# Ledger of designs, part 1: VH-VL binders against Metalloproteinase inhibitor 4 (TIMP4)

No score or structure here was measured in a lab: all are predicted.

Target 1, 195 residues: Metalloproteinase inhibitor 4 (TIMP4), of Bos taurus (Bovine) (o97563)
Amino acid sequence: CSCAPAHPQQHVCHSALAIRAKISSEKVVPASTDPADPQKMIRYEIKQIKMFKGFEKVNDIQYIYTPFDSSLCGVKLEANSQKRYLLTGQILSDGKVFVHLCNYIEPWENLSFLQRESLNHHYHLNCGCQITTCYAVPCTISAPNECLWTDWLLERKLYGYQAQHYVCMKHVDGSCSWYQGRLPLRKEFVDIIQP
Structure headers, positions and changes below count from the first letter of each chain, unless a header shows other numbers; Kabat numbers aren't used for antibody chains.
ipSAE, averaged over its two directions, is called F for ESMFold2-Fast, E for ESMFold2 and O for OpenDDE. V2 adds 0.75 times the mean of E and O to 0.25 times the DockQ between the complexes of E and O.
Where letters were taken out, [cut] stands.
The coordinates of atoms that the task and the answers printed are left out; those that the model quotes come from them. Centres of patches stay.

## First folded at step 4 (VH-VL)

Design a01 (from t11 with heavy chain L101F; framework fv_tixagevimab)
Fold by ESMFold2-Fast, scan of step 4:
Structure a01 (fold): chain C 195 residues (1-195), chain A 123 residues (1-123), chain B 109 residues (1-109)
Amino acid sequence: as target 1 above (195 residues)
Amino acid sequence: QMQLVQSGPEVKKPGTSVKVSCKASGFTFTSSAVQWVRQARGQRLEWIGWIVVGSGNTNYAQKFQERVTITRDMSTSTAYMELSSLRSEDTAVYYCAADYFTGDHYYYGMDVWGQGTMVTVSS
Amino acid sequence: EIVLTQSPGTLSLSPGERATLSCRASQSVSSSYLAWYQQKPGQAPRLLIYGASSRATGIPDRFSGSGSGTDFTLTISRLEPEDFAVYYCQQYDSSPPLTFGQGTKVEIK
């Protein structure tokens, strides 16, 4: 399994749900109701702590499903522990909540203050912005609603300082820019944009 | 698709410098990070540093920071690692390795490796 | 820095057996940034697994990775003669430095 890179904001914008949960138990289950189908999934029983997105489609989530095999992008989550996860995922046509390796999945402890705040107040309001990954210099915007994502360029990380401490915010005129909770964009990012 | 080819073996006296090259072929060099790793005979892999090719940004392990310089030349698709003030303990095989982005996928980890360059430091 | 400790140091097995290799980190490592490499004598390392569980291109399905937090595992479901080699885990979550484990040698019993 391989995943296209996506910023946390993009994951929240393009997922059907985003929740904070603990994993109570796991069980291997059939992938379909067809007895001839040998495909398996793992069903995790969760304790839902908070929902950030998905209110329109589900009230409480008891189970999430993921492929059994890691080659099919199956996710392994730590059951019967105090570990809290941020989980993003999809809601299948039969109502099952589906999570795979390419979704945004993080131990809650690993999220920055701004990421936690953005899950509540910023990400879902700014889905009109386009986030573009910078891989080389120069890197310049091609549209006014574009924010340049420089974590790979500056830190060789999928989720570096920028992903942890900035949100791409849409202004009333339709343009977008990075926002750090009332602080301006860091000089190093400006130098990438305007080298 | 991407291939890395390193310069040939070096024999150096203590106190001198060595500069190893790592030439990339293929179209992914500009989207790559090139890393340098060494391995002394029978020992573990030891990370030296990396350069993000697109920006020229470098990071070095603290152990090497005062003696190592990593650079790249975009026109020749070549990365370089220069290690100064050589000691006998620097005798090792030096590898360059790269991760890269293909537009649709990002491959973390060192997916492509050079063949290695033996550096021998002796009087 | 994050220290990676591999165990066992040496694993003596016969072809056809299952190999299970452990990598423990001194502090939590995001699964997205853990890799496994295979190295044979006289050769450069070969990437097997990245992101803790994703197989690199061309790697047989008998190799699988798992784990999160501080505990990671590489499993070879049925050893082939070509699988006897040294295996290294690596983290790239905390840089600088990126760090490798000390290696586990899988040898013929």
Scores: ipSAE 0.008, ipTM 0.558, lowest interface PAE 9.2, mean pLDDT 84

Design a02 (from t11 with heavy chain L101W; framework fv_tixagevimab)
Fold by ESMFold2-Fast, scan of step 4:
Structure a02 (fold): chain C 195 residues (1-195), chain A 123 residues (1-123), chain B 109 residues (1-109)
Amino acid sequence: as target 1 above (195 residues)
Amino acid sequence: QMQLVQSGPEVKKPGTSVKVSCKASGFTFTSSAVQWVRQARGQRLEWIGWIVVGSGNTNYAQKFQERVTITRDMSTSTAYMELSSLRSEDTAVYYCAADYWTGDHYYYGMDVWGQGTMVTVSS
Amino acid sequence: EIVLTQSPGTLSLSPGERATLSCRASQSVSSSYLAWYQQKPGQAPRLLIYGASSRATGIPDRFSGSGSGTDFTLTISRLEPEDFAVYYCQQYDSSPPLTFGQGTKVEIK
């Protein structure tokens, strides 16, 4: 299975739902009611802690579904533990919540303060911004609502410093730029501005 | 602390230009929009224009469009307003103001203000 | 351009009373782009309300905003001595220009 890289903000903007949950149990189930269909899915029973997106389509989520095989982008989640996950996903036509490997799935403890804050306050408000991944130089803005995502280029990481500490934020005129939030300046910046 | 600090008072002759600076500290300058407003003694607030710092895009009120230029220097986190062809009627306190994000909207009004710069135009 | 008209021009009240200030727009303004500011003599304006009804950080809960379309209201439920000032509304929906109302002076009776 291969996934196109996407910033956490893009995952939230392009997913039907985003939730924080624990996994209570797992069960292998058929993908359809047709006995001739050999496809399997894993059904995870979740304990939903908080919903960040999806209120319009679903509430009271009890189960999420993912393909059985990793070759079909199936996700393996740790059941019957205290581990909390951020999960993004889609809602299928029959109401099932569907999650796969290419969705944004992170242990909650791995999220930065700004990412946790952005799930509540920023990502969904700034979905009008376009985030473009930079893989090589030169990398330049092609539209005013564009933020250049350089974690891959500068750190060779999908989710580096920029993904963890910046939001692509829309301005009054419709243009976008990176916003770091209200966090204190890093020590090196303080040393520059204070003699 | 979130702060905008403006340059000191100016006394100018009619027909000259004035350039007022507005230095930002304590917040992310590049994600801000800086607006300029003025207020003559005992009068209402009058909007001059704004600059979106990250893009450099500017908009000016039609009344000032031919005389005003708003710029910024990202390396010094400073915005500037230059007003040319000064008249006695331009005597006012000039304020810069910036939005500061609260987490709920990309723009929610101007909640950080400079202290004001008195510009006096007299012969 | 959107013209904002504030009323009354002057509101004379005593501490403890309720103040109600009106701001009317010449055309519809999205609630997301209406703000209220307080200004005291010799000082820069201070943001009170943004998005027509949301209090800015540090603003006491006696200040509230309401309204939509062309009619907006700032209410101060119980005036404190520090609340006697000039109040301005501003629209952010149509730019350029951003426009301010002419102000309402709340003065001690």
Scores: ipSAE 0.000, ipTM 0.447, lowest interface PAE 13.6, mean pLDDT 82

Design a03 (from t11 with heavy chain L101M; framework fv_tixagevimab)
Fold by ESMFold2-Fast, scan of step 4:
Structure a03 (fold): chain C 195 residues (1-195), chain A 123 residues (1-123), chain B 109 residues (1-109)
Amino acid sequence: as target 1 above (195 residues)
Amino acid sequence: QMQLVQSGPEVKKPGTSVKVSCKASGFTFTSSAVQWVRQARGQRLEWIGWIVVGSGNTNYAQKFQERVTITRDMSTSTAYMELSSLRSEDTAVYYCAADYMTGDHYYYGMDVWGQGTMVTVSS
Amino acid sequence: EIVLTQSPGTLSLSPGERATLSCRASQSVSSSYLAWYQQKPGQAPRLLIYGASSRATGIPDRFSGSGSGTDFTLTISRLEPEDFAVYYCQQYDSSPPLTFGQGTKVEIK
């Protein structure tokens, strides 16, 4: 399994739902009702703690589904523990919630304060912004609603300091810029964008 | 078909420097990071440092910081590692390795390796 | 610096047997940033597993990776003659520096 890189904000914007949940049990189930289909899925029974996105399409979520094999981007979640997860995913035509490894899935304790805050107040409100990954210098804005993502350029990480501590915020005039709350701005970030 | 090709073996005297090249072909050099690793005979892999090709930003292991310089030339798709003040214990095979983009996906690992360059330091 | 400790140092097995190799980190490593490599004498290392559990292109399905936090495992379900080699784990979570384990040698009994 391989995944296209996407910022946490893009994951929330492109997912049908985002929730915080504990996993109470797991069960291997057939992928379809067709007996000739050998493909399996894992069905996780969840205890939904909080919903950040999906209110208009689903209510209380009892189960989520993921491919059985990690080579098919299946997610392995720890069942019957106190561990809490942030889960993003899609809602299938039959109402089933589907998650896979390329979704934004993270133990809750690994999320920064700004990421937790952004799930509540910032990510879903700023989906009009475009986040563009920088791979080389120079890296310049091509549209006023664009934020340049430099974690690959500076750290060779999918989720580096910028992804953990910044949100791309849309202003009333339609332009976008990085918002960091009350944390200091990194010098490397400033040097790339030529403030 | 994705390849890194390194320069040939070197025999150097103590106190001199060596510069090893690593030429990339068959993948996107500008979006990659190139890492240098060495291995003495019968020993473990030892990480030296890396360069993010697109920015030229480098990081080195503490042990090598005073003696190593990693650079790249974008026009020739080539990365270089120069190690100065050579000692007999620097005798090793030196490898370059890269992660790279395939389509819209990336690997978190050294997916492509050079063939290795033997550097022998002897008087 | 994150120190990776591999065990056992040497694993002596026969073809057809299961091999289980351990890699323990001195501090927590995100599974997204742990990789496994195979090295045969006279050759450069070969990437087997990235992201703790994802097989690299061309790697047979008898190789699998698992683990999280500080404990990671590489499993070879049924050893083939070509699998007798040295195996290394590496972390990318704390960069710089990237670090390797010291290796586990899988040899014929």
Scores: ipSAE 0.075, ipTM 0.660, lowest interface PAE 6.4, mean pLDDT 84

Design a04 (from t11 with heavy chain L101I; framework fv_tixagevimab)
Fold by ESMFold2-Fast, scan of step 4:
Structure a04 (fold): chain C 195 residues (1-195), chain A 123 residues (1-123), chain B 109 residues (1-109)
Amino acid sequence: as target 1 above (195 residues)
Amino acid sequence: QMQLVQSGPEVKKPGTSVKVSCKASGFTFTSSAVQWVRQARGQRLEWIGWIVVGSGNTNYAQKFQERVTITRDMSTSTAYMELSSLRSEDTAVYYCAADYITGDHYYYGMDVWGQGTMVTVSS
Amino acid sequence: EIVLTQSPGTLSLSPGERATLSCRASQSVSSSYLAWYQQKPGQAPRLLIYGASSRATGIPDRFSGSGSGTDFTLTISRLEPEDFAVYYCQQYDSSPPLTFGQGTKVEIK
C-alpha cells in the first residue's frame, strides 16, 4: 500500500465522513459474494462520540469496514480500549462506511488543540483553498488560493509542526494563507513560505 | 535513479575529528533527505541524524548532538557528516542513505544507500 | 524513544521454507512509518518494505509485511538461497531518534 501525501485539512475536505469514535469490537467478514474472491475485511463496531462531517448522508455509525490485508491498505484499530480515534473515510453505495490506511486516522490524544478546533470550525469553511506540498526550494505560490505545505521540506515529516499548528484559510478577496492560531512561529519558517 | 558514493576508509586517533562525504548522482538530490547511520561490528544500525537537502535543516540524535555536524553542498550534490572528539566506541561503518521521492508520494524509508565508510578509532 | 525488539534472534531454516520475523515496539507506531531492511555480509542494508506492507522497487513478491500498533511481521513465503541474511525493522514515526531493531539472522539449517 502507497498513499499520496495529504494535509489533515485535505483529508477532511476530501472525505465523505469524519468522526471521533471508540472501537468496541472487531470481526473478520467476507469482502464479497464472489466464491473466487478470497479477500476478507475487518468490521469494527464503534461507539460514535462525535461527527464532524457526514451529517447529510449518515447519522449513527455502528460499523466501519477496512481491508483485512495491510498490503491492501487495511487499518488495524485497537478494540476494547480507552483509545478514541479520529476517523475519516468514504460511504459506499450500500451505506457501509469504508476506512483504509490512506485516510486520516489518528488517536485523538495525538491531535493538537488547533487540529481539534479546526475539525469543528476551520476545515469545513476553507475547503476552497488548495494545499500544495513543497519538496525543494524555491517553492512559490502559483495561484492566490494556494498554501504551501513545508513539513517535508523543513522536517522530513508528513505531519510536522505546520500540519499540527496551521490551517489554510480563505480571505474575503479569495486568497488563502496559513493561520497559526496563537502559538508563535519561527521566523525562518515564515520566510520560506511567504517571501 | 539516485546513487550515493561515500569517501574512503579513515583511521583516526582518539580526540580527533572525522569528516565523511556522500556524493549523490542523478537528479533527485535537492528533493531528498540524507540520513546518517552507523554500525559497529556485530551491532545494530544506529541512527545519527539527517539533513533535508532543500532547506539545509538538520536533526540529530541526542547521543550525538554535541559532537556531530551534518552539512551539504548543493553545487557538488554532496552531503557531509563530521564527528568530533572521537572515542574507540566510535569505530564503525558509517552509511549515508536517502529517500527517493516521485511526484507527490512519500515512501518513508531509506531506499538508496551509500556503500559505507569504515572509521577506525585507535591509538 | 521507541525501542524495537525483534524475534527470534536467529531463525534456522532450509530453502523452500516459510520465514516469519517479528518486530515489537515499546509504544504504538503508525504502520505508515515502519520499514524492513535486508543486510548481507559486507554490504549496505537494502530496503524491502516501507509503510509496514509496501514492497520497495525490485523486491520479489515472496516478501510481505503486515502489522500495526506495536506488533509487526515480515514474511518470506518461500526462502531462496539469496534470502539468507540479517533483517532489521525500523520506525520513522518518532524522531529524533529514528530507531532500528537489533536484527534477526536467517541462516541455513
Scores: ipSAE 0.007, ipTM 0.549, lowest interface PAE 9.7, mean pLDDT 83

Design a05 (from t11 with heavy chain Y106F; framework fv_tixagevimab)
Fold by ESMFold2-Fast, scan of step 4:
Structure a05 (fold): chain C 195 residues (1-195), chain A 123 residues (1-123), chain B 109 residues (1-109)
Amino acid sequence: as target 1 above (195 residues)
Amino acid sequence: QMQLVQSGPEVKKPGTSVKVSCKASGFTFTSSAVQWVRQARGQRLEWIGWIVVGSGNTNYAQKFQERVTITRDMSTSTAYMELSSLRSEDTAVYYCAADYLTGDHFYYGMDVWGQGTMVTVSS
Amino acid sequence: EIVLTQSPGTLSLSPGERATLSCRASQSVSSSYLAWYQQKPGQAPRLLIYGASSRATGIPDRFSGSGSGTDFTLTISRLEPEDFAVYYCQQYDSSPPLTFGQGTKVEIK
């Protein structure tokens, strides 16, 4: 399996669904209704804890589906444990929730404070920003709404420090830049709530 | 089709240096990172360092930092590893390996390896 | 640096049997950055598994990987003659240095 590299923000912006869930059980199921089709899928029964995206299409998700083979981008999730996952994915035309290796799937414990905060408050508001992966120097913006993603260049990691601690945020003038969530509330916002 | 071809075997005296080449073909050199690994007879693989080809940025294992230099030549799509102050314990097969940056998943290990270069350091 | 310890050092089995190889890390490794390689005498290593559980292109389905945190496993469900080789695990999560285990030799009984 091959995946185009994508920042966590891009995953949330481009997925139909983002949830926090535990995996209760797993079951191997046929990939289609055709009995002659040898392809299989894994169906995970989930315990949904929180939904960050997908409210318009689905409320409570009981099952998610992934290819059986990892070579086909199948995901292996730990069932019958206390592990919580962030899962992103697509909702198929028949209502099934589909996830695979190229989606953003992380143990909840591995997410930074900013990533957790961004799932609630930042990612969905800033989907108008473009995140571009830097593979080599020089690397420069081609549009004002562009943030350059340098984790691969600097750390040889898909999700390095920048992915964990920055959000590409849109400013009032339409431009975008990286925001580090350690900063306190903006003074302008405080002024509004304390007139 | 995708391949890395290394220079031929070397026999060196202690105290000298060796420079091994690794020529890339069948893929985009600018978008790759090349790592160097060695293996002494009957021993584990030992990581030496890597270079991100596009930027020229290098990173070395502490054990080798004072003796190793990794470089690349964009015009010939070739990476180099030079090891100085050679000792008998540097006798090993040296491998280069590369990963793809664009269109490939970054979290997996190197999927393209050179054939290896035997470096013998003797009396 | 992260130290990877493989066990057993040698696994003596017959064709048709299941092989289970362990790789234990001295500290937590994201499963996204763990790979398994096969090496035959006189050859460069060959990538088998990346991301702890994903098969590389062309690798038969009898090979599977699993694990997370500090404990990772490579399983060969039904050994074939060409599978007798040395297997190495590798982590990419922490660099420098990028590290390999010491290897597990799968040999014929």
Scores: ipSAE 0.000, ipTM 0.473, lowest interface PAE 15.0, mean pLDDT 82

Design a07 (from t11 with heavy chain H105T; framework fv_tixagevimab)
Fold by ESMFold2-Fast, scan of step 4:
Structure a07 (fold): chain C 195 residues (1-195), chain A 123 residues (1-123), chain B 109 residues (1-109)
Amino acid sequence: as target 1 above (195 residues)
Amino acid sequence: QMQLVQSGPEVKKPGTSVKVSCKASGFTFTSSAVQWVRQARGQRLEWIGWIVVGSGNTNYAQKFQERVTITRDMSTSTAYMELSSLRSEDTAVYYCAADYLTGDTYYYGMDVWGQGTMVTVSS
Amino acid sequence: EIVLTQSPGTLSLSPGERATLSCRASQSVSSSYLAWYQQKPGQAPRLLIYGASSRATGIPDRFSGSGSGTDFTLTISRLEPEDFAVYYCQQYDSSPPLTFGQGTKVEIK
């Protein structure tokens, strides 16, 4: 399967829900109630620990659904363990929570402190910012609400240092810039933003 | 040497406010987060809130949200905690504590502590 | 909020003995965000361990931390006279609030 690259902030902004959960069990289920339909899905029973986004649409989530096949962007999650996941996803018209490989799915242990703080306090407030991926130089801001995402350019990684340690934050005047939490912005990063 | 120095003890009447200062030296103040914690005599540590110095962003425990304000002055490398509407239950030692970047890894452990400020609230 | 429960409340031991202190969380805490502090009477707390198992700068190697999920342990392999103090665990995974345990007092027998 093929996914458009997206920053963790974009995943949270563009998903219908974001939660922290453990996976208690796994079951293969039919994709529809039509007995002639051979398509299957995996239904994960979850233990929802916290919801970061989705309050208006769902109160608590018992099950999430993903395609059976990885070719259809199905996700494999570790069931019956103490592992916690950050899960982002969509809510289907029938109320099912749907998760696939192109969503932001990460063991909670792998999230930086700034990412955890941003799930609670920053990402939702800053969805008005535009994050643009830089693939080559030159890479320059085209709008004042734009933050340039350079992990591919500098580290050849989808989620490098910038994705883990920066939030694109909106200022009072509507402009956006990267915020690194406790440290001032690095000189090399500033030079990329304003070359 | 990294150090936090707090203002001296305070005795306050119920209903008044107290403002405790915490002056940083020996490390980059703008790179730190300053946290405030209190401890009543013989009791456990209780977290009040924190400020990310560079941005001025604050976060408070719900118990204190209506009464506490944490600020900083970058020109003097000083953080402040102001607690209003004081009650006798607010009698405690108040500590500031800070962390800083360790290599390329951020953490919010409290590795530098002030000496504490005794705040006594009595009629 | 995450409630941290420490046990035992008091450990009465002699110098040279091993101390094992437990901290149990009401819900799962990432090991990256669990710390241990030492506090002596009249003094500010001192950071011993961060990230459940990483020793802070200047802390002797007799102090070690372990654990994950809901169960965490601080071990002092051989108590020195200066180690008799109150020890607190703290989580900084779920904020606000950050929370502390109620403390374990390690006292001389």
Scores: ipSAE 0.000, ipTM 0.432, lowest interface PAE 17.2, mean pLDDT 82

Design a08 (from t11 with heavy chain H105R; framework fv_tixagevimab)
Fold by ESMFold2-Fast, scan of step 4:
Structure a08 (fold): chain C 195 residues (1-195), chain A 123 residues (1-123), chain B 109 residues (1-109)
Amino acid sequence: as target 1 above (195 residues)
Amino acid sequence: QMQLVQSGPEVKKPGTSVKVSCKASGFTFTSSAVQWVRQARGQRLEWIGWIVVGSGNTNYAQKFQERVTITRDMSTSTAYMELSSLRSEDTAVYYCAADYLTGDRYYYGMDVWGQGTMVTVSS
Amino acid sequence: EIVLTQSPGTLSLSPGERATLSCRASQSVSSSYLAWYQQKPGQAPRLLIYGASSRATGIPDRFSGSGSGTDFTLTISRLEPEDFAVYYCQQYDSSPPLTFGQGTKVEIK
């Protein structure tokens, strides 16, 4: 299983839903009603705390489904604990919520203040922006609605400082630029951040 | 909180140009749009134009389109409005205002205003 | 351009009374892009409400906004002496131009 890199904003924009939930239990279930199909899935029973995206298609989500095997991009979530997760995923034609390793799945505690706020207000509204990952120099904008994502280039991280503290925001003229939220007052960040 | 500080008052002759500066302080300048608005004595607010700081893209009200140029300098966090071919009717207080994002809202509105610059056009 | 028409032009009230100010748009404006400002003589405008209904930081609870489509309202539940000022609505939904209403003056009776 391999995943193309995607910014948290891209994950929210390309997913059918985004929710905050706790995992109550897990159960191995057949992948289909066909007895000849040997494939299995894991069904997680969730306690949905909040929905950020998906209101048009579902309101209450009781279960999410993921492939059993990690080779098929199955994800393992900690059940029967107080751990909260941000989950993004797709809604299948039969209404099942499907989640896999290439979706944005994070313990809620790992999300920055700006990311938590962006789930409520910014990410969904700015899906008209294009986020392009920079792997090498030179890296230049090819369109006015493009934001260049430099975490890999500068930190060799998929989710570095930029992903945690910036949102690619669309302006009324259709152009996009990085929004840097209110900065925490910490000495370690003062030398890194320059407007 | 971000603040905007404008240049001081100007007295200009008809036919000349005036350039008003608007210096921002704080970390949100690059994500802001700076709008320019004027108000003649006893009149309503009149929108002149705006610049999206990150892209440099500008939009102007048609009334001002041939006479106004709005620019910004990222290194000094300063926006400028230059109005040419001045007439007595251009006598007004000119305000810059930032439409910038907060942690709680997309397109927050003009959250921060400069103190205003009085431009007097007289012969 | 979207024309914003405010009514009434002048609202004469006493402290303690409720003020209701209207802003009507010539075409539909997304509530996300409607704002209200307060201006006192000799001062720059101050943002009160953004997104039609969200209070800006530091704005007292007595100010509230509502509305959608073409009809928007600013309400001041109980006027304080400091609230006598001119109020403007503004739309961000269509540019250029961004447009302001002509203003409603709330004056002491």
Scores: ipSAE 0.005, ipTM 0.452, lowest interface PAE 14.3, mean pLDDT 82

Design a12 (from t11 with heavy chain T102V; framework fv_tixagevimab)
Fold by ESMFold2-Fast, scan of step 4:
Structure a12 (fold): chain C 195 residues (1-195), chain A 123 residues (1-123), chain B 109 residues (1-109)
Amino acid sequence: as target 1 above (195 residues)
Amino acid sequence: QMQLVQSGPEVKKPGTSVKVSCKASGFTFTSSAVQWVRQARGQRLEWIGWIVVGSGNTNYAQKFQERVTITRDMSTSTAYMELSSLRSEDTAVYYCAADYLVGDHYYYGMDVWGQGTMVTVSS
Amino acid sequence: EIVLTQSPGTLSLSPGERATLSCRASQSVSSSYLAWYQQKPGQAPRLLIYGASSRATGIPDRFSGSGSGTDFTLTISRLEPEDFAVYYCQQYDSSPPLTFGQGTKVEIK
């Protein structure tokens, strides 16, 4: 399974749904009601803690679905534990919430202070910004609403410092620029703000 | 925490220009928008204009458009507002204010304010 | 431009009383872009509420905001001596100019 690189902001902007949840149980289920369809899915029963996106389509989510095989981008989540996840995904035509490895799925504790804050207050307001990945030099903006994403160029990894500590923010004139919130200088401070 | 410090009071004659500075210290100047607001004694706050620091783009209220110029110098983290063709009615306290995101704050909410600069226009 | 009209112009109350301040817009304002400020004599304004209902950092629980569309309200549940000041509403919806109301003065009886 391979996924095109996407910034956390792009994942939230392009997903139908973003929630914070715990996983209660798992069950292997058929992919469709057609008995001839050999495909299987895993159905996770969730305890939804908070919704960041999806209010107009769904209210409370009891189950999420993912492909059975990791080769088909199926995701494996830890069930019956206290682990909290950020989950992004799509809503299928039959109403099922569908998640896979190419969605933004992260243990909540792995998210930075700014990312947690941005889920509540920034990502959804700034979906008019264009985030462009830089792979080589030169890399220059082509439009005022563009932010250049350099984690691949500078760190050779998907979610580097910039993805964790910046949001591409739109101003009233329609231009965009990277914003880094006033970050706590110490880990103790982060724990106090977002326990 | 970002702070804004403005230049000191000015006394000007009608027909001249005034240039007020607003120096930012702390975090996120390059990601901020700096707004300028004035208030005459006992009157309401009046918005003059803003500059998006990163892009240099400006926008001005129609009332001030022909007389005001807002600029910034990124090397000194300073924004400027210059108002020309001064009249006695321009006598007011001029404030700069900036937005930046901390916790639950939104952009353009004017979270950080300068202390104000009194501009007096008299003959 | 969007015109914000605040009422009443002056509120005379005693400490411990509830203050209710109104801000009415000439056209619909997204609640995400409505703020309230407090200003004391000789001082710069202080942000109290943004997004119509969210308290700014360090602002006491007695301050609350509500409203949508054209009608917005700032409520101070139990006035303290330090709350006697002038209060302004402001819209910062996506189009300039940004506009302020004319202010409501909260005075001690």
Scores: ipSAE 0.000, ipTM 0.435, lowest interface PAE 17.3, mean pLDDT 81

